# Designs tried in a protein design chat: VHH binders against EKC/KEOPS complex subunit cgi121 (cgi121). Part 167

Target 1, 174 residues: EKC/KEOPS complex subunit cgi121 (cgi121), of Schizosaccharomyces pombe (q9p7j3)
Amino acid sequence: MILPLFPETQVHVFVYENVSNCAAIHEQLISQNPIYDYAFLDAATILYKKQVYSAIIRALEDRRDEQMKTKTIHSEVILSLSPKTEISSAFRQFSMTKKSKNIVVVKIDSKLTEEEEFERLDKLVEGNRVEFSDEELQKLIDFKVLKKNYKLDPSTLENPLASILSSIALRGYS
Key: E = the ipSAE of ESMFold2; O = the ipSAE of OpenDDE; V2 = 0.75 times the mean of E and O plus 0.25 times the DockQ between their complexes.

## First folded at step 16 (VHH)

Design ze71 (from zd4 with K102E; framework vhh_7yz9_2)
Fold by ESMFold2-Fast, scan of step 16:
Formats: structure tokens, sequence, C-alpha cells
Structure ze71 (fold): chain B 174 residues (1-174), chain A 120 residues (1-120)
């Protein structure tokens, strides 16, 4: 995918449902296995493609400006989904857990094609790959989790896109 | 080239009111999310109020019920009406404009800031 603000940055986003090995993946992430250098998100927290792209763009902006708060660009994507700058809170809110069932996986700076990354991830993730689309994401979202993470009131929850995107873009400024 | 020109800042007593204005040029104002941020000495910028191109409005909890954001697309201007001002509202206020496409934010513009001082 080509981002208008970062046209030279290679970005791939994958969605998996019914993942059976989240505990094993989580263990590899804690041990910092370089094969697992991706942002692994709980799909229960993601409602829109734009939500993910906004976090990616914010992370890339922070890297460009030498303002990253985390060690890797993938960790920065996870942080960037949060409306606040506290790293531990962002990871608790958005990262895949041992109990996750559906995940969104982001790869930045890949030298591989989307198909090659898919083949690599297919060996790591025991689940069904689905299209990265608003339609598929809306099947996997947990609105109670979304409301809590972005502090949405009932009026905002009816059409939350603008509020979510603003929260992501304004992380570190609010 | 783009510009965001802010006005309306100044010194005001607690309980008073100020109206900030920000006039945009060099881009299609009606397509952008507009907003106001503020920054106090030693702290990072915090968002105050946002207004989407759809007209949807969001306020930070600290200003709800006291501040009102509005936009006039014919004048390329976004406003912040600040009522019941408190000393804690003392900050430099920044006007912002952001364009979103189907993949997220694509353009991001900031004004130079306008100082607001609220005396106790």
Amino acid sequence: as target 1 above (174 residues)
Amino acid sequence: QWQLVESGGGLVQAGGSLRLSCTASGFTFSSYRMGWYRQTAGNEREWVALIAKSGRIDYADSVKGRFTISRDNAKNTVYLQMNSLKPEDTAVYYCTARLYDEYGPTEDYWGQGTPVTVSS
C-alpha cells in the first residue's frame, strides 16, 4: 500500500479470524523473536481501515521527527492507536493477548511483497485470513472495548470515525 | 501555499470571555477537519476542540460546557468561543487543519499560535 505522506514506505496489513495460537505468538513477542517483528493488534479494538492507517501515519510521523517513544516502528503503531502517550496502557488496550481470537497484523518497512509476507505469516498464525476491509473489521469489533479505549459517549459511539481518527492524530497533544 | 492566521487572543479576567478566530487560505477549507489545541509552559500540546468537515464536534473534558467551536466555510474561518474562563485556561492556543482520505490523514497544518492569559 502507498501512503500519500510516506510514498516510499512499504506497508502491509493482515486480518486473521479464529486464531488458535495467540498464547504461543504472545510468548514469541515477549521473548523478542525477530521473526515476529510485526504489530499484533486485537481485532476487538479496530473498527475501520482508516483507524489502522491513521496509527501507521502517526507512527511514521514520529519516526520522521525523531520523536518515537518506543523501540520499534511496530510498537510505535500500537502506541499511536491510543489517545494517550502512556506505553503500558496503550499495549494493554490494543495489543493481542493470549486470549485474543481475532487479530490485525501490521508490517512496516518490509522488503517482501504482500504475498511473501502472507506466506510467512501463514506459518506463524493458526487462523483464517480475511480481507482487510471495513466490512470484515466490523464483524470482529467489540464496541464495549472501543468505547472504553477512546472514551466515547453514546452520541459519539453512533458514528465514531472522526473522533477515533482525531484521537490518534492528536496523541501526545491531548 | 497555505496559511492559518489566528486572532482574538489576549489578557482577560477570570470569568470573562474571548473569541478566537482562525482564517485559512491556500487549501480547500471545507474539506478539512479544523481544531484548536493549547500548550502551557512545560507541558505538551493538548487538544481543546475539534470540528469535522461533516460538522461533528468533540470537546476535551476540561472545556465542555464553557467553550464552543464553530466553522464558517464561506469565510474559511474556524472559531473558538471561550466563556467562563479560568486561570487554568492560560495557554498559547493553536489552530489546526487536517485532511483525511480513505487511508487516513494526508495533510496537516498548524497556525503560529495566539496567547491567552487569564488573570485570577
Scores: ipSAE 0.000, ipTM 0.136, lowest interface PAE 16.1, mean pLDDT 84

Design ze72 (from zd4 with K102Q; framework vhh_7yz9_2)
Fold by ESMFold2-Fast, scan of step 16:
Structure ze72 (fold): chain B 174 residues (1-174), chain A 120 residues (1-120)
Amino acid sequence: as target 1 above (174 residues)
Amino acid sequence: QWQLVESGGGLVQAGGSLRLSCTASGFTFSSYRMGWYRQTAGNEREWVALIAKSGRIDYADSVKGRFTISRDNAKNTVYLQMNSLKPEDTAVYYCTARLYDQYGPTEDYWGQGTPVTVSS
């Protein structure tokens, strides 16, 4: 996909449900295996496509402006989802865990087409790929997790999009 | 050979102020993003304030409104003005310099750290 503010940057987002090998993937991420250079997110934390795109845009802006807080663009995407500025907290809140069942996978600066990344990820992820859409994400979200991560009250939870996007865009300024 | 020389740390009472300085040599300072991180024993190093070569500034929520980062390219120096200090600000403060190309960070330099102790 092409982002209007970053037309030269190739971005792919994949959603998998009923993943059985999250523990194995987690071990590969800890070992820093280059094959697993993606942002692996727990789908329980993602409600909207715009939430993911906002985090990607913020990470790309931080890279462009020499403001990245983490070592890789993919880890910067994970940080950018968090309303807090502490790296370990962001990873605890949004990253895939050994116990995750549904995941969102982001690839930035891919040297491969979307089709080729899909083929590669299908070998790494033992789950069912679903469409990256608000409808599919809303089937996988955990509202207790969302409320905690973005500090939503009942009135905000009824329409959380604006609050979530503001939290991502204003990370480090509030 | 590159160097980052930090100064200005020390002991201060809660509510007081300190100004940290970090002077760089051995690289083209104006091309680097400069910043300050801090670390307490047993905890991870956390970001405090960053200033890009463009002049864009970002602050961690915990210090926003109290700390001010600035740079002087003519003197190859980055500063952290710390006001309204709290005991929770007690940490070793690290100066950092990072070079970015169009694909992300390429050079990453760290100072040796300067201790700041804020008494109650």
Scores: ipSAE 0.349, ipTM 0.744, lowest interface PAE 2.9, mean pLDDT 89

Design ze73 (from zd4 with K102H; framework vhh_7yz9_2)
Fold by ESMFold2-Fast, scan of step 16:
Structure ze73 (fold): chain B 174 residues (1-174), chain A 120 residues (1-120)
Amino acid sequence: as target 1 above (174 residues)
Amino acid sequence: QWQLVESGGGLVQAGGSLRLSCTASGFTFSSYRMGWYRQTAGNEREWVALIAKSGRIDYADSVKGRFTISRDNAKNTVYLQMNSLKPEDTAVYYCTARLYDHYGPTEDYWGQGTPVTVSS
């Protein structure tokens, strides 16, 4: 996909359901294995494609402005999903865990095509790839987790998109 | 080659102040983003304050309004003025220098860390 504000940046997003090896992937992430240089998100925290795109755009803006808080662009995407500026809190809220079952995987600056990245990820992830679509994401979301992460009240849960996007865009200012 | 030398850490009572400094050598200081991170026992290292080569500053929510980061390019030094200290600020503080190109960070340097203890 091509982002209008970052046309030279290659971005790929993949969704996997029924992943059986999240504990093994988590060990590789803790070990900082460069083969796993992706943003691995718990799908229970992602409701919309726009939520992921907004975090990607924010991370790319921070990289452009030399204001990245984390060591990689992929870690910056995870941080950018959080309404807070605290790294450890953002990772606890949005990163996959050993107990995750469904994941969203983001790759930025890939020299590979989407199909080639899929083949690479298929070797790392033991699960079923599904379409990156609002329909598929809405099957995997946990609304209790979403409400907690974005501090949504019951009235906002009826239409959470604007609140989520505002939280991402205003991270660090409110 | 390169070096980052931190100073100013120590023990202080809640409500007190400390000023940390970090002096760099062996690279073109003015071209690097400078910053401060901290680590508490059992937790991952977290950023505290960043200052870009342009002078743009960003603070973690936990320290906004209490800490001030600044840099002096003539002295190759970055500072962290810490006011209204809380016991929760107790950590080892690390100075960092990072060089960016259009693809992201290309060089990443870390100091040895300086301990800060805030008594209740």
Scores: ipSAE 0.412, ipTM 0.754, lowest interface PAE 2.5, mean pLDDT 89

Design ze74 (from zd4 with K102Y; framework vhh_7yz9_2)
Fold by ESMFold2-Fast, scan of step 16:
Order: C-alpha cells, then structure tokens, then sequence
Structure ze74 (fold): chain B 174 residues (1-174), chain A 120 residues (1-120)
C-alpha cells in the first residue's frame, strides 16, 4: 500500500492465524537475523487496520525527523503502537512472543516485490494467511490485552477506535 | 577514529541536580542526532532525551519537565541537565550519536556510559 503522507514508501501488512512456529520465529528475532527484518506483532493486540497504519505513520514521521528511539523502522513501528515511550514495555505489550498463535507482520521499504514478500513470509511462518481487514482482526483480538495496553475504561471498550488512535498519535504529549 | 567522552556522573541526593556532558571527536558532530539513554540493573537500555541536528528535541515521559538536553556544535558537546532527581533515575547513562540518511540510521555510536546514583 501507499500512504498519502509517504507516497514513495512501500508498506505491506500480512496477517497469519494458527501459527505453530512462533517460538522458532522469536529465536530468530532475538538473534537479530536480517532475514526476519519485519515488525512481528501479536494479533491479540491489534483490533483495527487504522491502528497499524497510525503506528506506521508515526514511525515514518520519527524517521523523517531523526527521532527514532529504536534501531530499525520495524522496531519503531512496534514502539509506536504503545501509548508510552518505554521501549521494553512496548515490546512486551505488542511484539510476538513464543506463546503467540496469531500474528500481524509489517514490512516497510521492501527490497522485494509484493509477490516475493508473500512467498518469503509464507515459508518463514507456519500458519494460515488471512486478509488484513477489521473483520479478520476482530476474530484474533484479546480484549483484556487491548484494555490493559491502552488503559481503556469499560465504557470506551465497546468503541475504542478513537482512543487507540489518539494514544498512538499523541504518544509523549500526555 | 570516532570518540565520545562522557563526564558529570556521580552520587547525588534525591531532589538534587547533575549535569552530564559528552564531547565528540573524529566525526562531523553537527550532522549527527545526539542523545542520552540509560540502563538500570537488570533492565535493557531506555531512551531519555534526543536532539536532532535541526535542534528538534524529544523526551521520555519519565523525565519530561525535569531533564533538559542541549547541544553546542562549536564545542562538539551534548549536555543533559538533570533536575529534581529521584532514586528511580539511578542508572548508567549513555551518550549516543546517530547519522541519518533517507532510509534511516547509517551510523550509530555509543559512549562508554557514566553511572548516576540517586540516594533516598
């Protein structure tokens, strides 16, 4: 996809359910294997497409402004999902873990075509690829995790989109 | 060879102040984003304050309003003024210099770290 504020930046988002090899992927991420240079998110933390897009836009703005807190644009996406500015907290809240079952994978500035990225990821991830859509994400979300990560009140939890987007966009201004 | 030399750490009582300095050599200081990170025992490094070559500044929530980052390009030095220090600010503080191109960071330099201990 192409973002209006960053039209030359290629962005791909993939969703996988019933992933059986999260422990193996996690080991590759800890070892910082360049082949796994993606943002691997736990789908239990993602409710909307706009949530992911907002984090991507924030990360790209920080890269443009020379304000990235982490080493890579992909780790910056993970940080940008968090309403707080703490790196380790954000990673514990949103990153895929060995226990994850469903994941969202983000690739920015791909050196491969979309087809090649799909082919590559399908070989790395042992799971079923599904459409990146609000409907599919809603099947994978854990509302207890979402509530804790964004500090949502019960009344807000029934329609949390605006609160989540505000938390991402206004991170560091609270 | 590049070098980052940190100074100003030490022991201070809660409510006190310290000023950290980091002097760079061996690269074009004015072209780099400068910053301070800290690491507490048993935890990973967290960012504290960043200052871009443009002068744009960003602070971690935990230090906002208490710490001030500044740079002096003529002296190749970045500073961290730490006021109203708390025991929770106890950490090893690291100076960092980062060069950006269009695709992001291309060079990433780190100082040796300077310890700061805040007693209750």
Amino acid sequence: as target 1 above (174 residues)
Amino acid sequence: QWQLVESGGGLVQAGGSLRLSCTASGFTFSSYRMGWYRQTAGNEREWVALIAKSGRIDYADSVKGRFTISRDNAKNTVYLQMNSLKPEDTAVYYCTARLYDYYGPTEDYWGQGTPVTVSS
Scores: ipSAE 0.363, ipTM 0.779, lowest interface PAE 3.0, mean pLDDT 89

Design ze75 (from zd4 with Y103W; framework vhh_7yz9_2)
Fold by ESMFold2-Fast, scan of step 16:
Structure ze75 (fold): chain B 174 residues (1-174), chain A 120 residues (1-120)
Amino acid sequence: as target 1 above (174 residues)
Amino acid sequence: QWQLVESGGGLVQAGGSLRLSCTASGFTFSSYRMGWYRQTAGNEREWVALIAKSGRIDYADSVKGRFTISRDNAKNTVYLQMNSLKPEDTAVYYCTARLYDKWGPTEDYWGQGTPVTVSS
């Protein structure tokens, strides 16, 4: 995908359901294995494609403005999904855990094609790849987790998109 | 060769103030984004305040309105003025310098940390 504000930036997003090796992936992330330099998100927290793209855009803005809070662009994407500025809270809210079953994986600035990244990730992730689409994401979302993470009230639950996007874009500016 | 030396930490009562300083040597200070992070025992470092070479400033929600970051390029020093201190501000405070190129961060430097204890 090509982002209008960052046309030179390559972005690949992959969705996996029924992942059986999340504990093994989590151990690799803790050990900071460079092979696992991706943003590994719990799909229970992601409802829309635009939610992921908004976090990516925010992370790229912070990189451009020399204001990244975390070590990598991928960890910055995870932070950028959170409505709050605290790194540890963002990671607890949105990162894949040992108990995750469905994941969203983001790669930015890959030197590989989408096809080559897909081949690489299929060796690391033991699960079923599905289309990155709102339809597929809605099958994997946990609405209780989403409501808690974005502090959504009952009146916004029917159409939470604008509230979620605003929370991501305006984090730290309130 | 490079160094970041923090000073100004210590013990202070809740509601008090402290000013932290961090003096850099061995690199071109004016080219680096400067910042302050803090860490409590058993937890990862959290960012507090960042100041880019452009002068752009970001604050974490927990300190916004109470802390002020500034830099003096002539003195190779970054400051953190901490007002209205709370017990939860108790942490080791780390100065950081980061260099960016067009692809993102290229160098990260960290000080040794200065402890701040806020008593209730």
Scores: ipSAE 0.729, ipTM 0.895, lowest interface PAE 1.1, mean pLDDT 91

Design ze77 (from zd4 with Y103H; framework vhh_7yz9_2; at its last look DockQ between E and O 0.91; V2 from the best seeds 0.88)
Fold by ESMFold2, look of step 17:
Structure ze77 (fold): chain B 174 residues (1-174), chain A 120 residues (1-120)
Amino acid sequence: as target 1 above (174 residues)
Amino acid sequence: QWQLVESGGGLVQAGGSLRLSCTASGFTFSSYRMGWYRQTAGNEREWVALIAKSGRIDYADSVKGRFTISRDNAKNTVYLQMNSLKPEDTAVYYCTARLYDKHGPTEDYWGQGTPVTVSS
């Protein structure tokens, strides 16, 4: 997919449920294996497509403005999901862990079609691909985790999208 | 060969101030995003303050309002003014320089670090 503000940047997003090999993937990410150069997110933290797109846009804006805080654009997406500036907290809260069961996988700067990228990713992830849609994401979310990560209370839980998107957009501003 | 040399670290009482300096050589300083990261014992490096060649500045939440980053391209030097220091600011502070092209970061340089200890 092509974001309007970044027309030269191809992005693909995949969702997997019932992933059996998150521990193995995690080991490859720690070793910085370039084959695993994706953002691997815990789906329990993602409620909306717009949440993911907003984090991607924020990461790309920081790259454009020469203000990336992390080493790669994919790690920058993980930071960009967080309302806080601390890198370690963002990874702890949003990144796939060894214990994750469902994941969202983001590829930025892809030189492949969606089908070609899926074929590559399918060799790495042992799980069941589902549609990247609000309907599927809502089946995988953990609302207790979402509430904690974005400090949502009952009033903001009724309209959580605006609060979440504001947190992503305003991170680091007074 | 490139070099980044930090200075100005040391021991200071809580509530006090320090000014860190980082002098660069061996590359075109004005073309680089400059910045400061810090590392506490047993933890990964965390960003503190960044200043792009355009002059755009970002601060981590934990230091906003207390720390000020600036650069002097004529002296190839980036500074971090640290005011109202707290014990949790105790860390090794690293100067960093990053070059970007139209596709993103291409070069990352790191200094050897300057220790800062804030006593209660």
Scores: ipSAE 0.811, ipTM 0.925, lowest interface PAE 0.7, mean pLDDT 92
Fold by OpenDDE, look of step 17:
Structure ze77 (fold): chain B 174 residues (1-174), chain A 120 residues (1-120)
Amino acid sequence: as target 1 above (174 residues)
Amino acid sequence: QWQLVESGGGLVQAGGSLRLSCTASGFTFSSYRMGWYRQTAGNEREWVALIAKSGRIDYADSVKGRFTISRDNAKNTVYLQMNSLKPEDTAVYYCTARLYDKHGPTEDYWGQGTPVTVSS
């Protein structure tokens, strides 16, 4: 897909459930295997499509302004999901772990169509692809983790999307 | 040959101030995003303050309101004024220069680091 404010940047997002090889993927990420040039997110931490898009937009803005905090645009996406500025915290909170079962995978600057990219990614991920939708994401979310990551309380839980988006958009503003 | 040389680190009491400097050579300073990261033993480097060539400045939450980053392109130098220092600010501080193209970073340079120790 193409984001309106970044028409020159193609973005793809995929969701996998029941992934059996997260540990193997994680090892490849640690070794910085270029084949695994994606942002791998723990789906347990993602509730909305707009949450992911907001993080992507923020990362792209950082790149545009030459103000990325991390080494890659994909790591910047992970950072951008967090209400905190610490890189380590963001990765701990949102990045896929060896124990993850469900993941959201983001590709920035893809040269392939969505289907082509999926075929490529499907060789790397051993799991079931599901639709990237709020309906599917809400089946995978861990609300305890979500509440913790964004410090949601009873008042903000009435509209968690607004709270999450505000946290992402206003990160670093105080 | 590019070079980043930090200075200004040292021992300071909590509540004190330090001013770090980083002088660059061997590349077009004005074209690079400059910044400071810090690292403690056993941990990953964390960004502290960044100043883009456009002038955009970002601070980590932990230092916002206390640290000030600035750059002097004529002197090829980036500065970090650190006020109200806390023990948790103790770390090796690294100067960094980053060059971008439309897809992201293309070059990254790092200094050797300058140690900052804040005592209680």
Scores: ipSAE 0.924, ipTM 0.965, lowest interface PAE 0.5, mean pLDDT 96
Fold by ESMFold2-Fast, scan of step 16:
Structure ze77 (fold): chain B 174 residues (1-174), chain A 120 residues (1-120)
Amino acid sequence: as target 1 above (174 residues)
Amino acid sequence: QWQLVESGGGLVQAGGSLRLSCTASGFTFSSYRMGWYRQTAGNEREWVALIAKSGRIDYADSVKGRFTISRDNAKNTVYLQMNSLKPEDTAVYYCTARLYDKHGPTEDYWGQGTPVTVSS
């Protein structure tokens, strides 16, 4: 995918369901293995494609403006999903855990094609690839987690898209 | 070769103020994004305030309206003015300098940390 405001930046997003090796992946992330330089998100936290793209755009804006709070662009995507500025809270809310079953994986600045990244990730992730689409994401979301992460009230929860996007875009501004 | 020297930490009563300073040497200060992070025992390091070479400033939610970050390129120094201090501001405060190219961060420098204790 090519973002209009960042046309030189290659972005790939992948979705895996029924992943059996999240504990092994988590260990590689803790050890900062460069092979695992991706944003690994718990799919229970992601409802829309636009939610992921908004966080990517925010992370790229912070990189452009020299205001990244975390070490890598991929960790900045995880932070950027949060409505709050706190790094530790964002990672607890959105990162995959050892107990995750379904994950969303983001790669920024890939030197590989989407097909080559799929081949690489299929070796790292023991699960079933599904389409990155709103339809597939809606099968994997946990609405209790979504409500808690974005502080949604019952009326907003019925159609949360605008609220989620505003939370991401306006984090730290008010 | 490079150094970040922090000063201004200490013990203060709730509601008080402190000014932290961080003086840089061994690199072109004006080219770096400067900032302050803090760490409490048992927790990961959290960002507090960042100031880009452009002068753009970001504050963490927890300090917004109480802390002010500023820089003086002629003195190679970044400051954190901390007002209305709360016991939960108790932490070791770290100065950081980051260089960016078009692909993102290329250099990350950290100070040794300066302790701040806010008594209730």
Scores: ipSAE 0.774, ipTM 0.907, lowest interface PAE 1.1, mean pLDDT 91
ESMFold2 (binder alone), look of step 17: mean pLDDT 83; pTM 0.828

Design ze78 (from zd4 with G104S; framework vhh_7yz9_2)
Fold by ESMFold2-Fast, scan of step 16:
Structure ze78 (fold): chain B 174 residues (1-174), chain A 120 residues (1-120)
Amino acid sequence: as target 1 above (174 residues)
Amino acid sequence: QWQLVESGGGLVQAGGSLRLSCTASGFTFSSYRMGWYRQTAGNEREWVALIAKSGRIDYADSVKGRFTISRDNAKNTVYLQMNSLKPEDTAVYYCTARLYDKYSPTEDYWGQGTPVTVSS
């Protein structure tokens, strides 16, 4: 995918359901294995494609402006999903865990095509790939997790897109 | 070789103020993003405030409104003005510099840390 504000940046997003090896993936992330240089998100936290794209755009803006809070662009995507700027909190809220079942995987600055990244991830992730679409994401979301992460009240929970995007885009404004 | 020298830490009463300074040498200071991180015993290092080459500033939510980061490129120095200090601000404070690469973040430079203790 090509982002209009960042046309030089290659972006790929993959969604996997019924993943059986999240504990093994988590161990590789903790050991900082460079093969696993992706943002691994818990799909229970992602409701819209635009939510992921907004976090990617914010991370790329922070990289462009030399304001990255974390060491890698992929970690910055995870942080950028949070309405608050606390790194530890963001990772607890959005990153995959050993007990995750469905995941969203983001790759930025890929030297590979989407198909080549898929071949690589197919070897690392033991699950079923589904389309990166609002329809598929809505099957995997946990609304209790979403409500907690974005501090949504019952009225906003029925149509939360604008609130979520505002939380991501306006974070850090004084 | 590069060097980051921190100063201004110490013991202060809750509600008090401290100003931390970090002076850089051995690199083109004006080209670097500067920042402050802090670490408490047994916890990971957490970011506090960042100031870009452009002058754009970001603060962690826990310090927003109380701390002010600034830089003086002529003196190769970044500052952290800490007001309304709380016991929870007790930590070792680290100065950091990063040269942003458009396609790949570069390795961070780190100071040795300066301790700040806020007593009740």
Scores: ipSAE 0.238, ipTM 0.668, lowest interface PAE 3.8, mean pLDDT 87

Design ze79 (from zd4 with G104A; framework vhh_7yz9_2)
Fold by ESMFold2-Fast, scan of step 16:
Structure ze79 (fold): chain B 174 residues (1-174), chain A 120 residues (1-120)
Amino acid sequence: as target 1 above (174 residues)
Amino acid sequence: QWQLVESGGGLVQAGGSLRLSCTASGFTFSSYRMGWYRQTAGNEREWVALIAKSGRIDYADSVKGRFTISRDNAKNTVYLQMNSLKPEDTAVYYCTARLYDKYAPTEDYWGQGTPVTVSS
């Protein structure tokens, strides 16, 4: 994907379903193993490709402006998905857990090609890789989780895209 | 050796004010993004206010309108003016300095923390 304000920034997004080793991955993230320097998201929280890209753009804007609230660009993506500024809430809402079954994985500024990242991640993630597409994401979303995370009322839930994107873009500017 | 020294914490009644100061040494203060984080018992550290070398300021939702961050490059000091304090603001407050390159923070420095207790 070409990001209008960050055309030189390499971004890779991967989707895995039926992941059996989320507990093992979570342990590696807690131990800060540099091999696992990715944003590992619970797919139950992601409905659209644009949702992920909006969070990436927000994180890159905060990096450009020297205002990242977290230690890495990948953790900043996780924070940027949240409509609120609190780091712990964002991670509880959007990060994969030991109990996750489907995940979205984001890599920014990779020194590897997309194919090489696929090869690396396929060795770390025990699951089925699927296309990063709105169709595949809609098979994995949990609408109760989405509604709770973005404070959507029943009318907004029928067409949530604009509300979600506004929440991401306006985080901390309200 | 780098150092960040915090001062100004203490005990205050709800509705009161405190001003925290953090004085830096051992690095080029004017090149660093400065900020304040806080930590309550049993919780992870949360950001409170950040000020970039450009002067851009961000506040966490919980303190917006009540706290003011500022910096004085001549004195190598960052300040946090805390007004309308609430019991929920009780925490250990940490000063931080971060050097940026476009692809990562290159250096993070943290103070030892200064406790703030707000009684009701």
Scores: ipSAE 0.687, ipTM 0.880, lowest interface PAE 1.4, mean pLDDT 90

Design ze80 (from zd4 with P105A; framework vhh_7yz9_2)
Fold by ESMFold2-Fast, scan of step 16:
Structure ze80 (fold): chain B 174 residues (1-174), chain A 120 residues (1-120)
Amino acid sequence: as target 1 above (174 residues)
Amino acid sequence: QWQLVESGGGLVQAGGSLRLSCTASGFTFSSYRMGWYRQTAGNEREWVALIAKSGRIDYADSVKGRFTISRDNAKNTVYLQMNSLKPEDTAVYYCTARLYDKYGATEDYWGQGTPVTVSS
C-alpha cells in the first residue's frame, strides 16, 4: 500500500479474529522482543480502514518532523490513534491486551513483501486472518470501547467517522 | 561517556513553580531532540515536553500553558519551567535526548530522573 505523502514507506495491515494467544504476544511486547516490532491493536477499538491510515499518516508526519513521542514508529501509530497525548492511556485504550480476541497488526518500513510478513505473523499469531476492510472491522468493533476512547456523544456515535479522524489529526493541538 | 544530569526537583506547594535543568555531555547536544518525560510508580513513562533540534516545540495537553521547555545549545542544557503546579504533576521527571534518522531509527539517552512532589 502506498501513501501519497509518504510514497517510499511500505505499509502492511493485517486483521486476525479469534486469536487464542494474546497473553503470550502481550508478554513478548512487554519484553520488547524485536521479532514483535509491529503495532498490535485491539480490533474492538478500530471501526474504519481510514482510522488506521490516519494514525499511520500522523505517526509518519511526527517522524518526519522529529517529534515522535515514543521509541518506535509502531508505538507512535498506537499513540496517534488516541485523542490524548498520554502514552500510557493511549496504549491502554488501543493496544492489544492479554484478554483481546481480535487484533489489527500494522507493519511500517518492512523489508519483506506482504506475503512474507503474513508468513512471519502466522507463526506468531494463533488466529484466523480476515480481509482488512470496513466490512470485516465492523464485525469486530465494540461500540462501548469506541465511545469511551473518543469521548463520543449520542449524536456523533451514529456517524463517528469525521469525529474520529479529526481527533487523530488534531491530537495535541487543542 | 555520555551523561544527562538533571537538577531542580523538590517539594513545592500547589500553585508554586520549579525550574528543572538537564545538562548533557559526551555527544553533540545541538543534533539531538531534547525532552522531558515523567513517571509515577506503577505507570509507564509519559511525555511532557519536546524540543527538536530545529527549535520546534510540543507539549502534552496536561501541561500546555503551564510548562515551558527551552534549550541553550551553548550550555548543552535543556530546561523545563513548571508554573501553576498541581498535585497530579507529582512524578519523577526524566530528561531525554534522541537522534532520528529519516526512517525513524533512534539513538536514545536518558537521565537518572529527578523527583517532584507537589503538596496540596
Scores: ipSAE 0.381, ipTM 0.751, lowest interface PAE 2.9, mean pLDDT 89

Design ze81 (from zd4 with P105V; framework vhh_7yz9_2)
Fold by ESMFold2-Fast, scan of step 16:
Structure ze81 (fold): chain B 174 residues (1-174), chain A 120 residues (1-120)
Amino acid sequence: as target 1 above (174 residues)
Amino acid sequence: QWQLVESGGGLVQAGGSLRLSCTASGFTFSSYRMGWYRQTAGNEREWVALIAKSGRIDYADSVKGRFTISRDNAKNTVYLQMNSLKPEDTAVYYCTARLYDKYGVTEDYWGQGTPVTVSS
């Protein structure tokens, strides 16, 4: 996709359901294997495309301003999803775990085309690709997880988009 | 060779203040983003405050309004003024310098850490 403030930046987002090898992927992430340099998110935490885009934009702003809190742009995307600035908390809340079943994968600054990234990820992820769309994400979300991560009350849960986007954009300013 | 030398840690009572200093040598200090992280036993290292070469500052939620980061490029030093200290601020505090290359790839250097204990 093309971001208005970052038109030169290549961004690819992939969604996989029914992933059977999350434990193996998690082990590779702990080992810091460069092949796995992506943001691997638990789809249970993602309700909207705009949620992911907002986190990507925030991470790119921090990279532009030389203010990344984490080591890579991909880990910065994970941090940027959190309403709080605590790195460990953000990773616990949004990162794929060994027990994850559905995942959202973000790649920034790929040297590969989107098609080549699809081929590469399909070899790493044992699951079914689905469209990155609000419709597909809404099939995979866990509203209990979403409520906890963004501290949503019953009134905001009925239309949480604005609250989620505000939390991401205002991370560290509240 | 790169060097980051931290000072100012110690024991302080709750509600007290401490100022940490970190003096850098062996690189062009003004070109680097400087910052402070802290680590508590059993936990991952967490960022506390960052100051960009432009002077832009970010604070972690837990310290906002209580801690102030500043830099003195003439002295190659970054400071962390810690006010209204709480027992939960007890940690080893690490100074860091980060360089961004033209592709946004980062290179980090870390100090040895300075312990801060807040008692009540």
Scores: ipSAE 0.384, ipTM 0.769, lowest interface PAE 3.5, mean pLDDT 89

